# Ledger of designs, part 405: VH-VL binders against q9vpl3

Target 1, 224 residues: q9vpl3
Amino acid sequence: RGKINIQRPKAPHYERARVVAVTQPKYPELPKAKSCFKTRAERTQQQQENPYNEIIAREVRNWLDHSRLVAFFHLSSITADDIFRVRVQLHKQNLHLKSYGSKIIEQAVKNTRYEAIVPLFHSNHCIVFSPDPEKTAALLRIVRRVPQMVLLGGIVEETMLSRNQLVAYAQMPGLHAVQAQLVQTLSQAPGHLIQQLQAHQNSFVQVLDVHAKNQMNEETPKST

## First folded at step 14 (VH-VL)

Design cc34 (framework fv_imvotamab_arm2)
Fold by ESMFold2-Fast, scan of step 14:
Structure cc34 (fold): chain C 224 residues (1-224), chain A 120 residues (1-120), chain B 112 residues (1-112)
Amino acid sequence: as target 1 above (224 residues)
Amino acid sequence: EVQLVQSGAEVKKPGESLKISCKGSGYSFTHYWIGWVRQMPGKGLEWMGIIYPSDSYTRYSPSFQGQVTISADKSITTAYLQWSSLKASDTAMYYCARIDYGEYFGFDYWGQGTLVTVSS
Amino acid sequence: DIVMTQTPLSSPVTLGQPASISCRSSQSLKHSYGNTYLSWLQQRPGQPPRLLIYKISNRFSGVPDRFSGSGAGTDFTLKISRVEAEDVGVYYCMQAKQFPYTFGGGTKVEIK
């Protein structure tokens, strides 16, 4: 027993919370307790993985910042031996093929001029980097023989280019003044570039369907 | 051809300082991480730490934090592992190895190793 | 830290017979985007380690096709379909899912 506290007559917030708890569905104690422990472990793992992803993003930003040529590709299933042979051919031309997880790419380009390219990386992808933009023609020549790699677009001299613009740039490697003018006239806002690249990806999906059908048709004569 | 070439074997006394090297060639040195791995005589592999030569960012294994210093000089494409004061327990083979996250996501090329013997 | 446990400690094998090495991690090595960062290394006597397999099952350049990797989550296996004399050495699994990077204790493959 003690003095009655003189306060406003309305119920405290904690008393209302108790009423809500009584009306909520009942859950078994043991499974709920195990679920809580699982959630805590998951949060700890998320924190560990997030710093690791930021470190890998450092590598991605370094490639973007120190490459005058960046080319984006959709990558279909390819054997380790085949991708190694492609890397060797590219390396001879100072072209460096990299593949990073979509989340890592997103984190690396967040709050940069490259943020608009994130939608390109929702499917399987790879990127080719080079300090030498004159190697664009060599890149396209090598990749032309690798059907698993489909060009989506790129960045030349910090200017974002669609697939068609990058192909046009590659066709004039011996004319330095013309190439410089081409890059300048092909510059676009990231939003416009992404719209063009998404349109190409939609067309690519249709091409993949046709290619898959053609591959199946080629295999059926052998099977039959 | 990708190569990592390490400095020669060292014989030191406890308390002495030491700096061993790992020179990279045949690739873009500043774009790949260099890791250091210790192997004590007759024992397994222990990861010590890594460095990103482009900005000299380092990450150490907790077991080696404060015990060694990892550094790199990108002008001569060389990474280093250094002790301020050696102990007999530092006697081991030390390997450098290349890693990146855009190709194999594993230590793909290894140096030949530097044997460090610390005895009184 | 992720603990990597290898079995057996030693695997004596007759030339031409298969060998199998198991690796178990204390936590899943699968990253959120589907890749599993487990590799296998070979160390021949007196030589540095050599990458054999990366991302569970992908053979590194120059590695013979008698080597194969398999597994998922926390349980992984390296198989040598027909052991040759040059396969003598210690094999290590390694995880690169998180820092610190950790290795298995090693499995010594010997010819009996």
Scores: ipSAE 0.711, ipTM 0.852, lowest interface PAE 1.1, mean pLDDT 81

Design cc35 (framework fv_imvotamab_arm2)
Fold by ESMFold2-Fast, scan of step 14:
Structure cc35 (fold): chain C 224 residues (1-224), chain A 120 residues (1-120), chain B 112 residues (1-112)
Amino acid sequence: as target 1 above (224 residues)
Amino acid sequence: EVQLVQSGAEVKKPGESLKISCKGSGYSFTHYWIGWVRQMPGKGLEWMGIIYPSDSYTRYSPSFQGQVTISADKSITTAYLQWSSLKASDTAMYYCARIDYGEYFGFDYWGQGTLVTVSS
Amino acid sequence: DIVMTQTPLSSPVTLGQPASISCRSSQSLKHSYGNTYLSWLQQRPGQPPRLLIYKISNRFSGVPDRFSGSGAGTDFTLKISRVEAEDVGVYYCMQATKFPYTFGGGTKVEIK
């Protein structure tokens, strides 16, 4: 007999909206897709005018400039509860997990020494920051138990490291060994490091395939 | 662990200046934004502005632009909200709250509030 | 400015019963990057606000699972599946999609 009471919202309010949408001759997604539809030019213009781009880029640059350890990860779908548990474990080690949009990262690092990282962010991603590079081993130990996070590479003491180099760095026993290895890494041609980062496209696909196979094997009760 | 501690209650007369504080601890103060939120007696929440303590960059709500000044001193991990000349309409509870754009994109930790009373 | 309209203004509930709060925005809260920056805050009497839900549906640290958020575009809901005595307070939705950040008018949850 009455209409939906707007002073007291209830489940039927959303149920009615969904029923109307799904009973329409048109696709249920069309109203939402159409309301968000914009030409590439309009979307680009709105991004240029968005104050958030500068605000978040400022935050990203600050993390990059004041972190002696930066690790880049591909991030698959993960529940809020699971990512929270990972954040808690990382925070105990002074490791800070952050997620930023690809366009904002590009804006933040453009015309800086960090510009080479942009190709790492074409897909879902997250970054872990720390002022303490000695925490690299703790980081990899924690993330090893999180299959949704796949290491892509990182920056240690302002030096870009591939996935393999960062894993090797984590296995070093202390300050003197670390300094020696960084000297060797810094002696490599910049082209070699950039090439390794760009090659991660094929390497990344292979890593995901290996991880999927390893997870399937771990979930089986017997392997014969 | 993460804590924002605000200065004590203030009782002022119209026309007086005031500076209240919000001290952060248990986290990297310069990596997180601090926002200020007003709550007038018996009313809801109003966002006033934010500051990035690392470089003191500020963004104000248009309603508060020119009415208040937000500042920060990273050497003592403290953010400030300041009035050059108080009005009776400034009587309210003032909260500071932490925000970042890489985690929750929302005000995650809040100070206990500073009550400011402006009356003749 | 994005106007956030919250309903009901007050919600008296019996202990152990569910409560539902609606938040409606004057504009879509979906950001150009695909995220929706809608949060829910709880303010108990005499206390500062506390973050409950961020990005529509994600519970913040220490928030009991009886709290859930849902919605999209301009229409959002906070549900408390079984209201407890400690849930008494005022609940606010907040948008951070555009500056200035704006809050709903608040919904007072009371025990009847």
Scores: ipSAE 0.767, ipTM 0.889, lowest interface PAE 0.9, mean pLDDT 81
Fold by OpenDDE, second read of step 15:
Structure cc35 (fold): chain C 224 residues (1-224), chain A 120 residues (1-120), chain B 112 residues (1-112)
Amino acid sequence: as target 1 above (224 residues)
Amino acid sequence: EVQLVQSGAEVKKPGESLKISCKGSGYSFTHYWIGWVRQMPGKGLEWMGIIYPSDSYTRYSPSFQGQVTISADKSITTAYLQWSSLKASDTAMYYCARIDYGEYFGFDYWGQGTLVTVSS
Amino acid sequence: DIVMTQTPLSSPVTLGQPASISCRSSQSLKHSYGNTYLSWLQQRPGQPPRLLIYKISNRFSGVPDRFSGSGAGTDFTLKISRVEAEDVGVYYCMQATKFPYTFGGGTKVEIK
C-alpha cells in the first residue's frame, strides 16, 4: 500500500478535478463594506480642521490650567436628570462638572503636561474642576451617592493621582489641621526638654536630702 | 448668582462710533465664552460672534465679520461690542450671553440687552 | 449655514391647554461627538432671551417641568403641557452644532 505522500498529493483524476473545481464554494466576495468608519486618522484630521474643536479645546485647556483639583469619572448609564442633580450639588461646592468629547480632550492636551490623561477618556466620561484642592473630600462625598460616576483618577496640585491616591488624599487632615498638629507638637518639645534637663538636678537634690537626714540620725547621742 | 449687566441705551447718528459693554459677575469670567446676539426691531435673534475672555480669542459670524469688533477686558470682567461707523441698519437690541461648552453648549445666561438707535 | 425653520409663526393658546412648537434644521444637528446641540429659548415681552432647554431635552435650571423638548436629527419639538400666563412670549430654537450659530425665526405664543 503506497505511502500516501501527504506533502505532495497526486493530482486528482481529470474528472475529479473538474468536479472539485465546480464544487468549490464561490464565497461571495464580502461586499467591500466601505468601512463607513472613517479611519481614526481621517476623523482626527477632519477634527483638526474644524475650528469648532479648537474653540472647545481652548476651553478645556483653560480649565485644566486654572484648576487645582481635577477629577476624572467614567459615566455608567447615567440619566440626564441624574447628571443635573449631581451638577447642582457639585456647583454648591464650587465644583464644576464638565463633559467634553474624547477627541477634543486629546486635542486640548496634546503636547502638554496633561497628555497622560488621554487614555482615561475612551468611554463616556466627565470631568470635575475646582480651584480648591480642599474640596476633594466634598467631591468624593457627593460622588459616593452616585454609583453611575466611577472615579478614575485626578490631578491635585499639578500631581496626577490614582483613584486610591485621591481617596487617601481626601482622608488626610487638611493642611491647616496638619499645621496645627505640627505647631502643637513643636510647642510641647520645649516642655519636654526642660523636664529632662531638670530631672538630673532634682535627683541630685533628693540624694543630698537623704544624705543630710542620715547624718542627723548619726549625730543623735544615745542618751545612756 | 451669574449675572451679565450691559451698558445703557445708546442714541447715535450714522457715521459715529460706538462701544457697548457687558459685565459678567458671579462666576469665573475667564472660563466662559461671551457671545453677542443682535435683535432688530420686531425681528428674530442673530448670532454675531463670540469671545473667550481668557485670551481674547474671537470668532465672528460671516455676516458680521468686519462690521463689528468684539473685545474683552478680563481685569474688569467686561466684554465689548464696537462699531467704527454706525449705520441706520444697526438699529437693534444687542444682547450679550454666556456660553458653556462643557455643560449646556449654548447661551445659558443673558444680559438685559442694550438698545442702539441710529437715526439721522 | 444651517437654516432653522420654526412652525407655527404664531400659536394662540388657551390657558391651561398644551402648546407645541416645531423646529426643523436644514441639516442634521448631530455633532461628530454624538451630541445634538439644540437649544430652546424663551423671550418674554420686553425681556432678554432665557434658556429653557439644552441638548434637545434637558431643562435648564429653574425651568418648570411643564416645558419639555424632544426630537432627533433635523426635527425638534418644544412642548408646554399647560400654558400659563407667564409663558407668553416668543420661543426660539437655536443650533450650536456648527458655526455660525443660527436661530429659528421664532414662534409667538399668545393667550387667546
Scores: ipSAE 0.822, ipTM 0.912, lowest interface PAE 0.6, mean pLDDT 88

Design cc36 (framework fv_imvotamab_arm2)
Fold by OpenDDE, second read of step 15:
Structure cc36 (fold): chain C 224 residues (1-224), chain A 120 residues (1-120), chain B 112 residues (1-112)
Amino acid sequence: as target 1 above (224 residues)
Amino acid sequence: EVQLVQSGAEVKKPGESLKISCKGSGYSFTHYWIGWVRQMPGKGLEWMGIIYPSDSYTRYSPSFQGQVTISADKSITTAYLQWSSLKASDTAMYYCARIDYGEYFGFDYWGQGTLVTVSS
Amino acid sequence: DIVMTQTPLSSPVTLGQPASISCRSSQSLKHSYGNTYLSWLQQRPGQPPRLLIYKISNRFSGVPDRFSGSGAGTDFTLKISRVEAEDVGVYYCMQATSFPYTFGGGTKVEIK
C-alpha cells in the first residue's frame, strides 16, 4: 500500500473532485456586520461636515490666539463637582478652564502653529487659558491640590513647553524681577570700575607719603 | 461680574425697521458667543441665532433665517438684533444670552430682555 | 429639528414638597464627543431665564442644591427637593447638541 503522501495528496479523481466541489458548504458570507463602529474615517468625515464642529473650533482657535498662557491637562476620574471647584479657583485668577473634544481641537489647530498639540488630546483633557503668562505659578499652585489634573505641557508666549519646562518657568523670577536684578547689576558695574581705577592711584599716593616721611626723619640732625 | 444689558422697550408700527442692542461686560466679549432668543407673549423660548463677536460669524435658526440680522461691534462689546421691516407677529420679548462651549455648552448668562411691541 | 417635550405643563406644588419635571427629546442628545448637552433654565415671573443645570446634572454657579438634574439619551428630569416660594416660575429644558437649538414648551411651577 503506497505511502499516502500527506504533504501532497494526489488530486482526487475527476468525478470525486466534482462531488467535493459541489458538496463544499457555501458558508453564507457572514453579513459584513456593519461594524457598529463607524470607521475612524466615517466619524472624522461626519465630524468635519458638522457645522457645529466648526463653530466650536472657531472658539478654540480664538482662545489659543489670544492666550499668552495655555496649559494642557489630562483628567483622571475627576467629578463634575471637583471640576467646578477648580474652575472657580482658576477664575479668581483670570484663568479659564475649558474642555473640548479632541477632534474639535484637531480641527481648530489644523494647518496652524498649534498643530503639535494634537497628540496631547487622546483622552479626557482640559485646557486652561490665560492672557497673563505670569499666572503660571498660580495655575500650578491651584492644580497641585487637584491630583486628578495631570499637567501635560503648555504654551507660554507662543513657545511650547514640556511639563518640566512649565514648572521651571513658574519658579523663575518674574520678568520684572529679572529686569530689576539686571538693572541693579548694571548699576553696580560703574562703581566697581571706578574703585578699580582709583585703587592704583591711592596705592601710589600711599607709597609717596611713606617715602616723604622717611626722608624727613633722615634729615633731622641729632643736635648734639 | 458678567452682565448683559439690553436696550429699552420698543414700540413700533408694521413696516418700520428696528435695531436692538445687547452690551456685554465683566468678561472678554470676543471670546464668547452671543445668542438671541425670542419669547412671544405667554409663550416659550425660541432660539433665533448666534454670533461670535471676534469675527462676527453668525448662524441662524432656519425659522429666523432672512427675517432678522444679528451683528456685533466688538469695540463697544455690543451685539445687535435688527429687522428691516417689522410685522405685528414680531411682538415679543427678545433676550440676548452668552454661550460658552468650553464649559457649559449653553446659555450661561442672560440679558434682561427687550420688549418689542409692533402695533398698527 | 430636535423636538423637546416637557411634562407636566403645570405643576402645582405645596411649599416644602418636592417637584419633578420631565423633558423628552425626539432623538438622543448624546453628542458624538460623548457629552449630552441638555440644560435646564428657570424663568421667574417678569424676569429673564437663568441657567440652573447644564450637561444634564451639573448645577450652575449660585444654584441651590435643592435643584438636581438627571437623565440620559432622550429622557431627562429636573427635581426640586424642597420647593420654596422663590422657585415659582416656568422651567425650560434646552438642547444644544444640534442646530437649531430647541427648548421645551416649559413647565409652570406654582404654589398651591
Scores: ipSAE 0.824, ipTM 0.915, lowest interface PAE 0.6, mean pLDDT 88
Fold by ESMFold2-Fast, scan of step 14:
Structure cc36 (fold): chain C 224 residues (1-224), chain A 120 residues (1-120), chain B 112 residues (1-112)
Amino acid sequence: as target 1 above (224 residues)
Amino acid sequence: EVQLVQSGAEVKKPGESLKISCKGSGYSFTHYWIGWVRQMPGKGLEWMGIIYPSDSYTRYSPSFQGQVTISADKSITTAYLQWSSLKASDTAMYYCARIDYGEYFGFDYWGQGTLVTVSS
Amino acid sequence: DIVMTQTPLSSPVTLGQPASISCRSSQSLKHSYGNTYLSWLQQRPGQPPRLLIYKISNRFSGVPDRFSGSGAGTDFTLKISRVEAEDVGVYYCMQATSFPYTFGGGTKVEIK
């Protein structure tokens, strides 16, 4: 704006303000810092204004409860057209690619058997769901051609499996009894699964570092 | 592949009850939300509410709370919009549309619409 | 409620020329999850609405590349780079950041 009236008060108004100031006690007060905390009423209003926590958690819980195959991926930068092509390929195999915020996933799986997966979602991620665990082989075949998606692990028939265990499961024939036996053989405790999933995430970060260094050296190999 | 097919046009008198339908096919019906949108003749779009067919959880626009009921029957992959007592002001085209918060976060597929006419 | 204001009310365009539609929201549409839930819909005469653009700038499947979306915060634009006869219709912006979901008043695109 730069209007002179804003930058400098008029003499009559200024004189009145000065008279008032002179008659008041001279006790300089520092302005109180603004509170960064919310009252209960403000928290209630915030929860009322953000119903998505309830809505999305309900959706996530439903996918987890009704999918016999759940696969977790780290997702690097990808265009809308590229991810759409992946969704189309996956959908043909009854595989459903979803992305949800980490806080909502935590709310959805809190106090459930799936709580151990929360650490997987502190970085950019996506999840593939299917009611058909026999589609694990098709899933891995499709994502093999998508370098932006890195498999971290998954859940098959309610059993948590590491990346290597999912790969092993995918190589079995489509005989239901044999696949069920394999899941029993491959299964491991949630604590051990978390360790393996974290290791795979660390390996992915290392791969990204190598790829970035190769790009600096103008060694850009083709992507799958 | 994904289709939402709505019931046919309705002509009703004030005070009558009505239930219109939206049948989903080509996708997992219970995993996607269904929303209802009103379009009065020659006017724009108004969101009415949404339902999650898996557990029939609903959320309504304040303007439509208490005026309509949204329901779903997952055994026949159908969502419903119903009035206990129609008003002349309910004359409009009613659309159902699918929404999923893990994909597009928007109404991705729409039904063809159901025209409801309530005589004055 | 978030109020969505569209301009212009109508946009007569010569075939093959560009068209631009503006959408302004009464408050920021950026959600705490980091995304902005603004969509654009197309309604051709006698047809139901069709999703064109989601999350500001992402084209929905089957939508021609002559359609593009841009914007941030409270100001959003839909552009048609070269209008074709089949693009005649009413275009709506929609926000899904806050309940209730609200739509713009619509912009009618006409050839002439």
Scores: ipSAE 0.748, ipTM 0.880, lowest interface PAE 1.0, mean pLDDT 81

Design cc37 (framework fv_imvotamab_arm2)
Fold by OpenDDE, second read of step 15:
Structure cc37 (fold): chain C 224 residues (1-224), chain A 120 residues (1-120), chain B 112 residues (1-112)
Amino acid sequence: as target 1 above (224 residues)
Amino acid sequence: EVQLVQSGAEVKKPGESLKISCKGSGYSFTHYWIGWVRQMPGKGLEWMGIIYPSDSYTRYSPSFQGQVTISADKSITTAYLQWSSLKASDTAMYYCARIDYGEYFGFDYWGQGTLVTVSS
Amino acid sequence: DIVMTQTPLSSPVTLGQPASISCRSSQSLKHSYGNTYLSWLQQRPGQPPRLLIYKISNRFSGVPDRFSGSGAGTDFTLKISRVEAEDVGVYYCMQATTFPYTFGGGTKVEIK
């Protein structure tokens, strides 16, 4: 009984081959279910062609260009009411909370200095804009009470900052305070210099006085 | 407080030109869109178009494209709606309104309206 | 263009009673980013329109809690839990999901 070569099965007899060929179930090509999932590319292309996205992107760009403080937040299960409350508080401080789609932001910042922020917008997010970088401390104070808002980072004075850097920035004395401190320090420097210059002179005078006193004591004749 | 103040009522004849104004105050005028809405007598609201005052970018409703011109002067925080040649059918109340796409995505604040009457 | 259809055209209501206004869109107002940009406006007699509700269910600043919005997709509802005399006027739904923006035909709320 010839060893059935499992690796190279003998071609079936012509008749058997025909039967096998005819009996092979032609599985209907599964209708290529147009994957309802428009490829990311198709979605992106459709979004790019929507004049609506351009309109919103223009707004986003304008906010970025005219803001000296920009903070990016992740939103975790925040209610509309909570957002509203936060918005009101922020508005009182001239802080503007905005929410835009990630694709819109991407479109807005494409080929700009802001392009590096795109990775921050993968989930529910909001952006706070301010014309005043000194409001960073106020912003953080407000947001601390809102656990659903997680600070991701920001832009201050055209510099991108991490979360930790923003926190540190907020803790720094204001520019004016630092300037005042600097001025104070500088104003004290001449006083110290004068004191140091006078110290040698004063010491010399003291030595001379002691010497003079000693000479006077030696010249007093012991009246026998 | 955010306010939009529109120019006063206008009475015009057919064929005349007209420019009405909408002045914004209490907010950064250049950051928000201004839209114009028409309301014919006893009728509903019709969106006409929008302008972004920062760069004067405009978009019109197809129904109003070529019929009106929307413009803005950011230096005086004022938006404009103008006709080159008025028709009797232009008789309506015209509203300007602010649009915020980042928060409300709609008309959040409205002007008081400008009544335009075009009669022979 | 998206057609917004409001019903009823007129809603006579007794003071203190609830009112309900329906707005139907010819297509889904759900934006590609997941939000639905439907707003409700109130226009009192002789006054400009006022924003009441944005994004289906969010009350605008200064809007009383008796106003509520609901809905999804193509069907939206504005409810007034207790109608007051100051609530007399015409109410409009507005879609801002697709350009051009379109308004409903309006619903007149009157006091019986």
Scores: ipSAE 0.811, ipTM 0.907, lowest interface PAE 0.6, mean pLDDT 88
Fold by ESMFold2-Fast, scan of step 14:
Structure cc37 (fold): chain C 224 residues (1-224), chain A 120 residues (1-120), chain B 112 residues (1-112)
Amino acid sequence: as target 1 above (224 residues)
Amino acid sequence: EVQLVQSGAEVKKPGESLKISCKGSGYSFTHYWIGWVRQMPGKGLEWMGIIYPSDSYTRYSPSFQGQVTISADKSITTAYLQWSSLKASDTAMYYCARIDYGEYFGFDYWGQGTLVTVSS
Amino acid sequence: DIVMTQTPLSSPVTLGQPASISCRSSQSLKHSYGNTYLSWLQQRPGQPPRLLIYKISNRFSGVPDRFSGSGAGTDFTLKISRVEAEDVGVYYCMQATTFPYTFGGGTKVEIK
């Protein structure tokens, strides 16, 4: 997809329906603005002519289809040396750190069973893949020492899990049957899970604001 | 850990067929692309094409489309570059290199190279 | 095709002195996804190429910090702050922003 430079390129305000219901008779609709956008045909042609859409989408789908553990993270500013050190530690545990653009993720998973993950990728992000779901505990142990990576949620055994559900899964014994039953028990409809993951993102922003105000320079004996 | 091992040097005559190999180890072979790069004697690097071993999808440089075939056999973690009929102008060092689009977006690990000499 | 032009063709440097290599592209390397896919490769005599820098300025694993990359759009630079004997070789810039992938003509770094 081409980039559209409009006055409000970000997602509409959550309370848009409320505003429209109250003020619609007073406010002119914005149909004039649509003439400034590329037509669907032009957009489709540009996508067909961009070979990276096919190439990267193929790669993304392959990782999703062959990973029993997929973890989604918000990624803050980090140096290439630091991310490399994290990647090495993860690789020793058969955990693979990848970063893909949000638009290519959307294209790759559209009309697939993974489409529900798209809302997670509107900010800076990275994904960790593994064929081994028992490595979830190792993943969280490694990431806990990397403050730039904040867990948003994941997919375990083809079931979408919130941050809290994934943390609970990581604390389970390494018995596959018990873990599979937990995943099944904790799982919710994808729409409900997305709402839970969005709430975690909002909570993270609030936590960062509080932390910035406090400017904690004190080492704590509790987990980082 | 990550290693790409290429087949040995080849000496051929014009018109002969040839297939050279690149064996990957130390990583998930089917999750990374393999590219082929030509370096003519005393010259720079030329990209030939890439293959995704998981499904054998290929993309060629226009200058090499129809001149060579790139293939892969994921059961033995090996990628191939082949010619149906060699020309003297094919004399060069051929490198395979790994690339992916979720990490470095560049050729990160390279094979040692296969020297192909075509002369009559 | 994007043409990649490197200068100089040869860079004789005194051991311990800095070296600078320029790479210019015939069109902008900024991809529509927001990244610039410009890499630098080192090829020592008789060896295969080795990745030094990816996405303009990010150092690859094991690459000494005396190597740095910078640039934007169509003009890119690789700098070696203190050239060591092991740095002798040919350096190439490469673009992966569009197909076909193209390389610069190479710059030979040698000790004088």
Scores: ipSAE 0.786, ipTM 0.900, lowest interface PAE 0.8, mean pLDDT 81

Design cc38 (framework fv_imvotamab_arm2)
Fold by ESMFold2-Fast, scan of step 14:
Order: sequence, then structure tokens, then C-alpha cells
Structure cc38 (fold): chain C 224 residues (1-224), chain A 120 residues (1-120), chain B 112 residues (1-112)
Amino acid sequence: as target 1 above (224 residues)
Amino acid sequence: EVQLVQSGAEVKKPGESLKISCKGSGYSFTHYWIGWVRQMPGKGLEWMGIIYPSDSYTRYSPSFQGQVTISADKSITTAYLQWSSLKASDTAMYYCARIDYGEYFGFDYWGQGTLVTVSS
Amino acid sequence: DIVMTQTPLSSPVTLGQPASISCRSSQSLKHSYGNTYLSWLQQRPGQPPRLLIYKISNRFSGVPDRFSGSGAGTDFTLKISRVEAEDVGVYYCMQGTQFPYTFGGGTKVEIK
């Protein structure tokens, strides 16, 4: 006791308050701010997926719009070497074999005149395109030797054809060939042969036309 | 035979413009995409962008958006890559390559490359 | 962007010995339509890249059968069963599943 002790009671309380403030956790930013950031990232990802689908759809539609022959096939399991060999044979005839996912085809042809083809692509498939419809016979000749490819149908000169109609079309002689046969018949044969040949060709064309029209009406479920 | 033939090597100064070409043959040019890929000296490959020659639709890599312009002239089966103002950092080998989404889903045939050198 | 990582950076091999290159992606390369768009490219010295393998394991036209690809999801491998002198070069993996298309950093195959 001999010396005066000076006390500063305010200092200990001030230091205690400071220690408590430093040790108190700061509240995190509002969850909505982080949620908005996540939504932004998700939007960016969705936006990237949209351009990708547009790119593939552009390619599919371009092939459909600029091909006068389109043939649809079911494709069984086949090696890369085998499909390449087939593609080379087809390419020599200006026939182009392409494979697209069924979902890609569906999105590409939705709300277009080609929408009716979607049911053909329920499982493994491929499509052959050509600007030249005269190559239908060459196509079927090549595919005959490829058991993994099964013809489902096609489009010729913007007309949808079933498998049987496309096979029949391949067997039909071209316009110039028909004229040549008629001329030959006129010079060498009686009139009844001309009538028989013309009736055969006209009947064949009518059968294809009727079936093509029936196929075009597939979108209408009920008819009398 | 599918072939892509690119224009010859270029030597330029910073600030100059440049347009290089890629001519396709042996296939239906308008039915396939053309992509451009950069390879800086001693470095790897970087995708720059693609074009569909049928309608000139383009898609760029974000790192090249605004730095280059990709175009095509389907009448002469040629795609182009151009710069309005070159930088020294543009010094690289530039390749064009064909893209087929109907089977290979990637770059199936490549051009021989165009070397672009930009220096003061 | 999908990041593609290749190992090793360089692979010195003795002629006739096998070589193996690994490629890993930062996210799955399986597309929403079911396919995996992983390709391998070969670049010989002074030449442009050439396609070796597409969709993980399918050899492109003219590619020798000593090259094979395998993998799924994020982990892919390119194997050369018996390395020949003409196999010297840089090999790249590439993803085509998402834009922008991205490449691995490359693996140099050299004869020792």
C-alpha cells in the first residue's frame, strides 16, 4: 500500500468488446445472390447447347433440301471399316451415307415438311442422300450386298415412298428409255404390243402415284 | 479425293490487314463445315471457329470472337480467315479443316497450313 | 470450357515397343444424344494434323490397326501396339461434345 494505484476501468471493458467483435462470425452474403450466379451459369450452359443443336439441324435440313433422292435405312451393328467400305462404294455413285441421332433428326425436321419421317428412326439408322434420283437403282444394287442395311423407305423428287414403292421406282425405265422402247415397238411390232407396253408403264406409274399420295396423307388419322 | 488447299505463307507488320484462304475440292463444299485452328510456334492446337458455306452461318470460339472474321464464297469453293489489324501475337500456323457431323463428328480432312509471321 | 489433359508430355520409345497416351477431360464427354465425341489426331514433324480415331475407338480411313482407342466418360487412352519410325510426332486428343472444341496439350512420341 504505500503508492497510489491508478485504475482505468473503461479500458478492460473496451478490450473485451473488441475481442468479442473480432471473434463474432460475419454473416455470409444473401443466398439469393449465389443462387442468381448459379442460374446465370446454367443459362450459359443451356445457351451453348442451343447453338450446337442448331448447327446439326442446319446440316440435316440442307441435305434434305438439296437431295432429290433420300433413302432411309435401319442399320445393324457394323464395323467402322465395313461402313467406310460401303461409303466409298456409294460415293462413286454420288450417294452420301450419313448417320444422325434420332433426337437430332426429330429436332431438325420438327415443323417442316419432313416431320413424317421421324417414326422411321426409333432405333439404329442411317440415311443416304443424292442430288441424282437416277441413282436409286445403283443404291439398291450396292445395299443388296450389305445385310446390315435394311431399306425402310425414302423420298424421290419430294415424294415420300415406301420400301416397295422405292424398289419399284428403281426398276422403272427413265423417260428416254421408255420413248426408245415405244419407237422400237412401233417399227418392229403390231399395235397391240404398243398398247400393252404403254398400259404396263401407265399402270405402274399410277400405282406409285396412289401409294405416294396415301403416304403423304399419313398425318391425317381418319379417312372415309 | 477430298482436298483442302490453303494460301501461301505471309509476312506482315503489326497493324496490317490480312486475308488467307482455304479451297475445297473433291466433295460437295456447301454440305460440309469448315473450321479454323491456330497453332502457335511450338504450341498445341486451338479451335478458332467454323462456317457453313451453304448459308455463311458462323460460330466462333469465345477467345477469337471479335479478333478474326471467317467467311466463304461457295461459287469458288473457298473459305477465308481475315484480320483487320494484325498483332505480333497472331504469329502462328493456321489450319483449315473439314467437319462432318453425319459420321466422324470432327475434323476429318485438313489443309496443309498457312504460316503467318507478324513482326516489326 | 472443357479442359483436356494429356499424359505424358513426351514418350521416348524403342522401335517395336508399345506406347500408351492418356487423355482426361474436366467433365464427361458423353453427349446428350448418347455418343462420346472424343477424337485422336496425329501430327508428324512439319505436317498438318491428321485424324486417327473418332468416337473413342473407331479408326479413320488409312489408319494402321496398331493404333487403338479406348475409354469412357472422362478417361481415354490411345495405344500404339508396335511403334514404327513413321509414328514419330505429336498426338492430340480432342473433344467435340461441347463448344468451344478443345484439344489436349499434346504428347510427343520419339524413338530412343
Scores: ipSAE 0.710, ipTM 0.860, lowest interface PAE 1.2, mean pLDDT 79

